# Ledger of designs, part 4: VHH binders against Tubulin glycylase 3B (TTLL3B)

Target 1, 358 residues: Tubulin glycylase 3B (TTLL3B), of Drosophila melanogaster (Fruit fly) (q9vm92r272to629)
Amino acid sequence: LEERMAFIEDYQQTQARSLLLYVREHQPAELISENGTIFSTTLDFALGKVKKMVRHAEHYSLDDARIKPPTPAEIVENQTFMVQSTDVLKSNAKFKVSEKVMAEYARLAGLYLDQIESLRPDYRWDGSRNLWILKPGYQSRGIGIVIRSSLDDILQWTSNNQNKKYIVQKYIERPLLIYRTKFDIRQYMLLTITDTKVSIWTYRDCYLRFSSQEFTMDDLRESIHLTNNSVQKRYKNKTNRDSRLPKNNMWSLDQFKNYLRIMGAPDGSWSKTYNGFKQNLVAVVMASLDETELLQNAFELYGCDFMLDEHYNPILIEINSTPDLSPSTEITARICPMVLKDCIRVVVDLPKNPTAAT

## First folded at step 4 (VHH)

Design e08 (from e02 with T105Y; framework vhh_7sr4_2)
Fold by ESMFold2-Fast, scan of step 4:
Structure e08 (fold): chain B 358 residues (1-358), chain A 125 residues (1-125)
Amino acid sequence: as target 1 above (358 residues)
Amino acid sequence: EVKLVESGGGLVQPGGSLRLSCAASGFTFSSYDMGWYRQTPGKQRDLVADISSGGSTKYGDSVKGRFTISRDNTKNTVYLQMNSLKPEDTAVYYCAAELYGDSWYYLEPSGYDYWGQGTQVTVSS
């Protein structure tokens, strides 16, 4: 139940940010009407919510002091805000304020979003739709994953599917696209554990996986939004999909580097991306060691999935402890056997005893 | 028996220079990537500089342009030339020998194969 309360708070904070992002991204005249049904108090609430987030982020404690049970009055105020903001974001409801007043709210929205995004860089990946991705708590290869936007739907889904132990995560609404199509990058990571020492390795090669049709937020179909090959191979590529994309829905790293050159990406974009992979993976592994006991004398191969933002910064989506190593395409038929052989080399070639003479 | 022995640390004034040396023994030095890492009390070890078996170098963002890593495979020694030292460079500096394997890049500093005992560098007036 603590998890439920934490999620509700995250959802409400995301709704406030979503409304401010929507206001920042539209012209004031587009947001208002003489017959508008939404009042400035809705914007005041969102600004106040984000101000509190900024204060908590600046003076953050690992304690759960940020997650307080709401008073009855706060519950009513939150509910009113959720109804009104949802009407704006999903039904194009208009504000009953002057254009000058709306322009001032847009300025304040930009200011407050800049402040929270400087403290929480991950918030820059969010759009205004407050979408969440629900994944079964086991390795699923994309099966059983759903995308939901409604708090009530999410809570009902997790309640009705308790036996699946769903994980709820914010959906990345603004990923980098290639030829208008969603992709992710599969990066292998090897962990070796000897005594109390952990060694982290990343494979020097990787590959991209594409959706079978063009990206759109107007349709939440898995054929658009889930780039896993086990999902995508069930679908035929749509005729509106760019013909430069591969029929087998994968690119090698070399093909991606060629794309970056053709598109005129800044020099060093791939190096920036790969350095970000390394930083993200080290951070996640080290954070996990704080809470989880390690198996001694073990090694584990992980499949790590990344998306990129518009500046080629990596976004870690998922770490899979049982990655699919089957030869599903020409690319995986080449890379997966090499990864397995190279894992054996690392394990065998590690120095056995630093104090023993050979 | 593998040994990494650092030398050259000490007290220096801001703007000064120091040259650290790490003498390695007990392994095939020329086949290993070598690195320098530093640690201040209460913080994790940070990469200062790496040099591959083939001579390619990498530097931490805070030391680029000021520090230079080099190696001498004939003497089994890796060096760190430290110029334009700042108070923020005050730390214990560790020499490390790393195994990357053929196709893998090694990421975790605390997991590196061999470490020296460390040498103190203090930048103060």
Scores: ipSAE 0.196, ipTM 0.557, lowest interface PAE 2.5, mean pLDDT 80

Design e09 (from e02 with T105F Y106E; framework vhh_7sr4_2)
Fold by ESMFold2-Fast, scan of step 4:
Structure e09 (fold): chain B 358 residues (1-358), chain A 125 residues (1-125)
Amino acid sequence: as target 1 above (358 residues)
Amino acid sequence: EVKLVESGGGLVQPGGSLRLSCAASGFTFSSYDMGWYRQTPGKQRDLVADISSGGSTKYGDSVKGRFTISRDNTKNTVYLQMNSLKPEDTAVYYCAAELYGDSWFELEPSGYDYWGQGTQVTVSS
């Protein structure tokens, strides 16, 4: 199917970028050995693939967007690259090139990554692990979510779980951390649909949810990587966790704003973040409406989950159509009833007759 | 009864200036965000500028540096000072109030019924 082909292409492109990120992250001397088993052709392949991505991003066309089945020669070349690059990334295999040659490849890796990341800002969130998060098609507050790195495992998982219609997304390996701990931001969105208009509202207040232990990529446990309260409330906070973080694993918006002030974030960082929420939500809603026929006069409340990058740009992780509105902390006990109350105001006051079309 | 009344539109030469006013009544003006939108025939209304209840402002890229939005809470009035006007600024300008709450921010204003009647701005020689 087209979905499978699109994913395989995305996985392979991400592998090429992962290799270049790995090369950029390490000193040239660390990447090479006189007993090295990986040759420069592996780096040439990765650079070529990323350069092709840059070309497509700069000069988008209908032909460039279409994914075609690979030729037999391309299949072999891709298989060779996957084996060699995986040996580097997962087994610390070394390149058999001179330090000077490796330094040049590191320079080129940096240039090509900078080019694609300027055209695809979302790529700045990726690390070298090529990790993917698999979510069931129904939104269940973190239940059934798994993290996988192997193409075969991902394809087998989705094949074995076709009834759940799993969604496959790149895992965000470089989120902003607070006191070395992963968090996300719950932002409520109200969507109203009439036969002439689609209106999106964002709630004025939001809250942060923290993991129960410090962030690490060496352990993919849900207690580290899934910040949903339904997941995190099952775990006790670890003793090595920074004591400035709340025991209930939530911060109010005011507490986050205070943190930004204390840490010396640029003036307007929250405004930048909130404006990014707006831009991301409009883009996703409009894209979704192109695919789904929705009932006229529909009203729906969503819980939207965001992470931030190092520049306070929001990263939309998930939109939950059945958000958890339980009063699990003093923060949710305050916010959730207010969200429901304020939804009534919008729904009741909506115009019963739309403005005549011009 | 919510009422928004725009004034100050008219015909002006390129490079000229106009100041639009919007007099509001029927709600607690100082508690609500106010905005100016514009519309050309056959197009949707586009945000020109908005101003929060506290006075924080945002501008569309095409008008930034040339237009200034302000408010006078004692007069229940929002203003749009338009400088260095260009032919492409020609449009009907609408005043709008976010009446459904300090709790929700609408990302697309087309859902609201509470608009002024509009005031025509024409920039031509």
Scores: ipSAE 0.069, ipTM 0.436, lowest interface PAE 3.9, mean pLDDT 79

Design e13 (from e02 with K58Y; framework vhh_7sr4_2)
Fold by ESMFold2-Fast, scan of step 4:
Structure e13 (fold): chain B 358 residues (1-358), chain A 125 residues (1-125)
Amino acid sequence: as target 1 above (358 residues)
Amino acid sequence: EVKLVESGGGLVQPGGSLRLSCAASGFTFSSYDMGWYRQTPGKQRDLVADISSGGSTYYGDSVKGRFTISRDNTKNTVYLQMNSLKPEDTAVYYCAAELYGDSWTYLEPSGYDYWGQGTQVTVSS
């Protein structure tokens, strides 16, 4: 199975980045011990993995699209690395190297992480825990979303639930938080099709949805980590949550812009975010067109869910082809009817055909 | 009479820079989203960069970090600053204006309200 092999490779690459991220985020003296059980070869392996990722990302090599079966030696090397790195990340195992040597590895980790994150901005959202979110596929019958950190657990879960065709994605461990609370942004996208030509539109208004509890990585409960409205509406807001957050768990775009202004965000932070929405949506639609059967003279409204990193870069979480347009809050009571009205304006009321050329 | 007039194209060596200008007349420029598109022989027209009436910008992956789009509403002009030019940037560059989507931002090239005639950019030694 190509998907299985691709996932295993992605998991192992993420483990290497997780180890380097952990090293970058800690003082060298905290990572070492005279009685340490982890050796410099573990760090060398992780650096080597990330160097290869940087090379591949820079060159967009077609060779990278082909999964080569690992040699027996490579299988052993990967297995050893996984054991050693997991001992560091989950059991606080220490390196048996000098503080000076550890400081050098921390510098190199920072350098290579900066390089790969410049080429793969989505990697800035990753933490050191190598967490994955498992979502039921199209044929799912109400099976919930789960978060897993173990390769074996993930493979066993997908194997035991083959009929549900789970999608496995990296969990966003470093989202931007507002008053220590996780949120996502609902952004509408309109796709119009005329004479086999596709036009992509993003709505100029959006809204934020908050979790019912403060964010913490010490607890993986869905009420903390899954901002999806279908999950969050089952939970009551906790008493220790910041009182500045709305009781209905939504903010308008204007409220978000006011927050950015109050918190002293750089000028143009929202423009940066919105331009990122545009880039992400164009990329995913263009990638999916090869697999999508086009209907002539049709339109489709999508609800797109984004999260932000600390630099206001968006990452696309999910696209919903049947977005809920019901008035669940004052915000959705206002925005959802306007979105529908504005869809009609684009599709029906415009005097010009956007595909007037034959 | 509505008109979009591109200028600033020409021949430049790899690593060089060019600034394209698009002068608009005959419509309320500040109300329109403006875009730059390019077309290479044998390929479809691709979006290079876009700037909304509110100033939000978008860049295609191949030009991000090298090209900068800007607008001057007092001069009714949109600009494309092209740095670190590569032979692969050789194309005819088109200016486009669209009123569609005052509540929506248009992201894909199709029946724009107004198009320029294009300006040739050639990057060679």
Scores: ipSAE 0.168, ipTM 0.523, lowest interface PAE 3.1, mean pLDDT 79

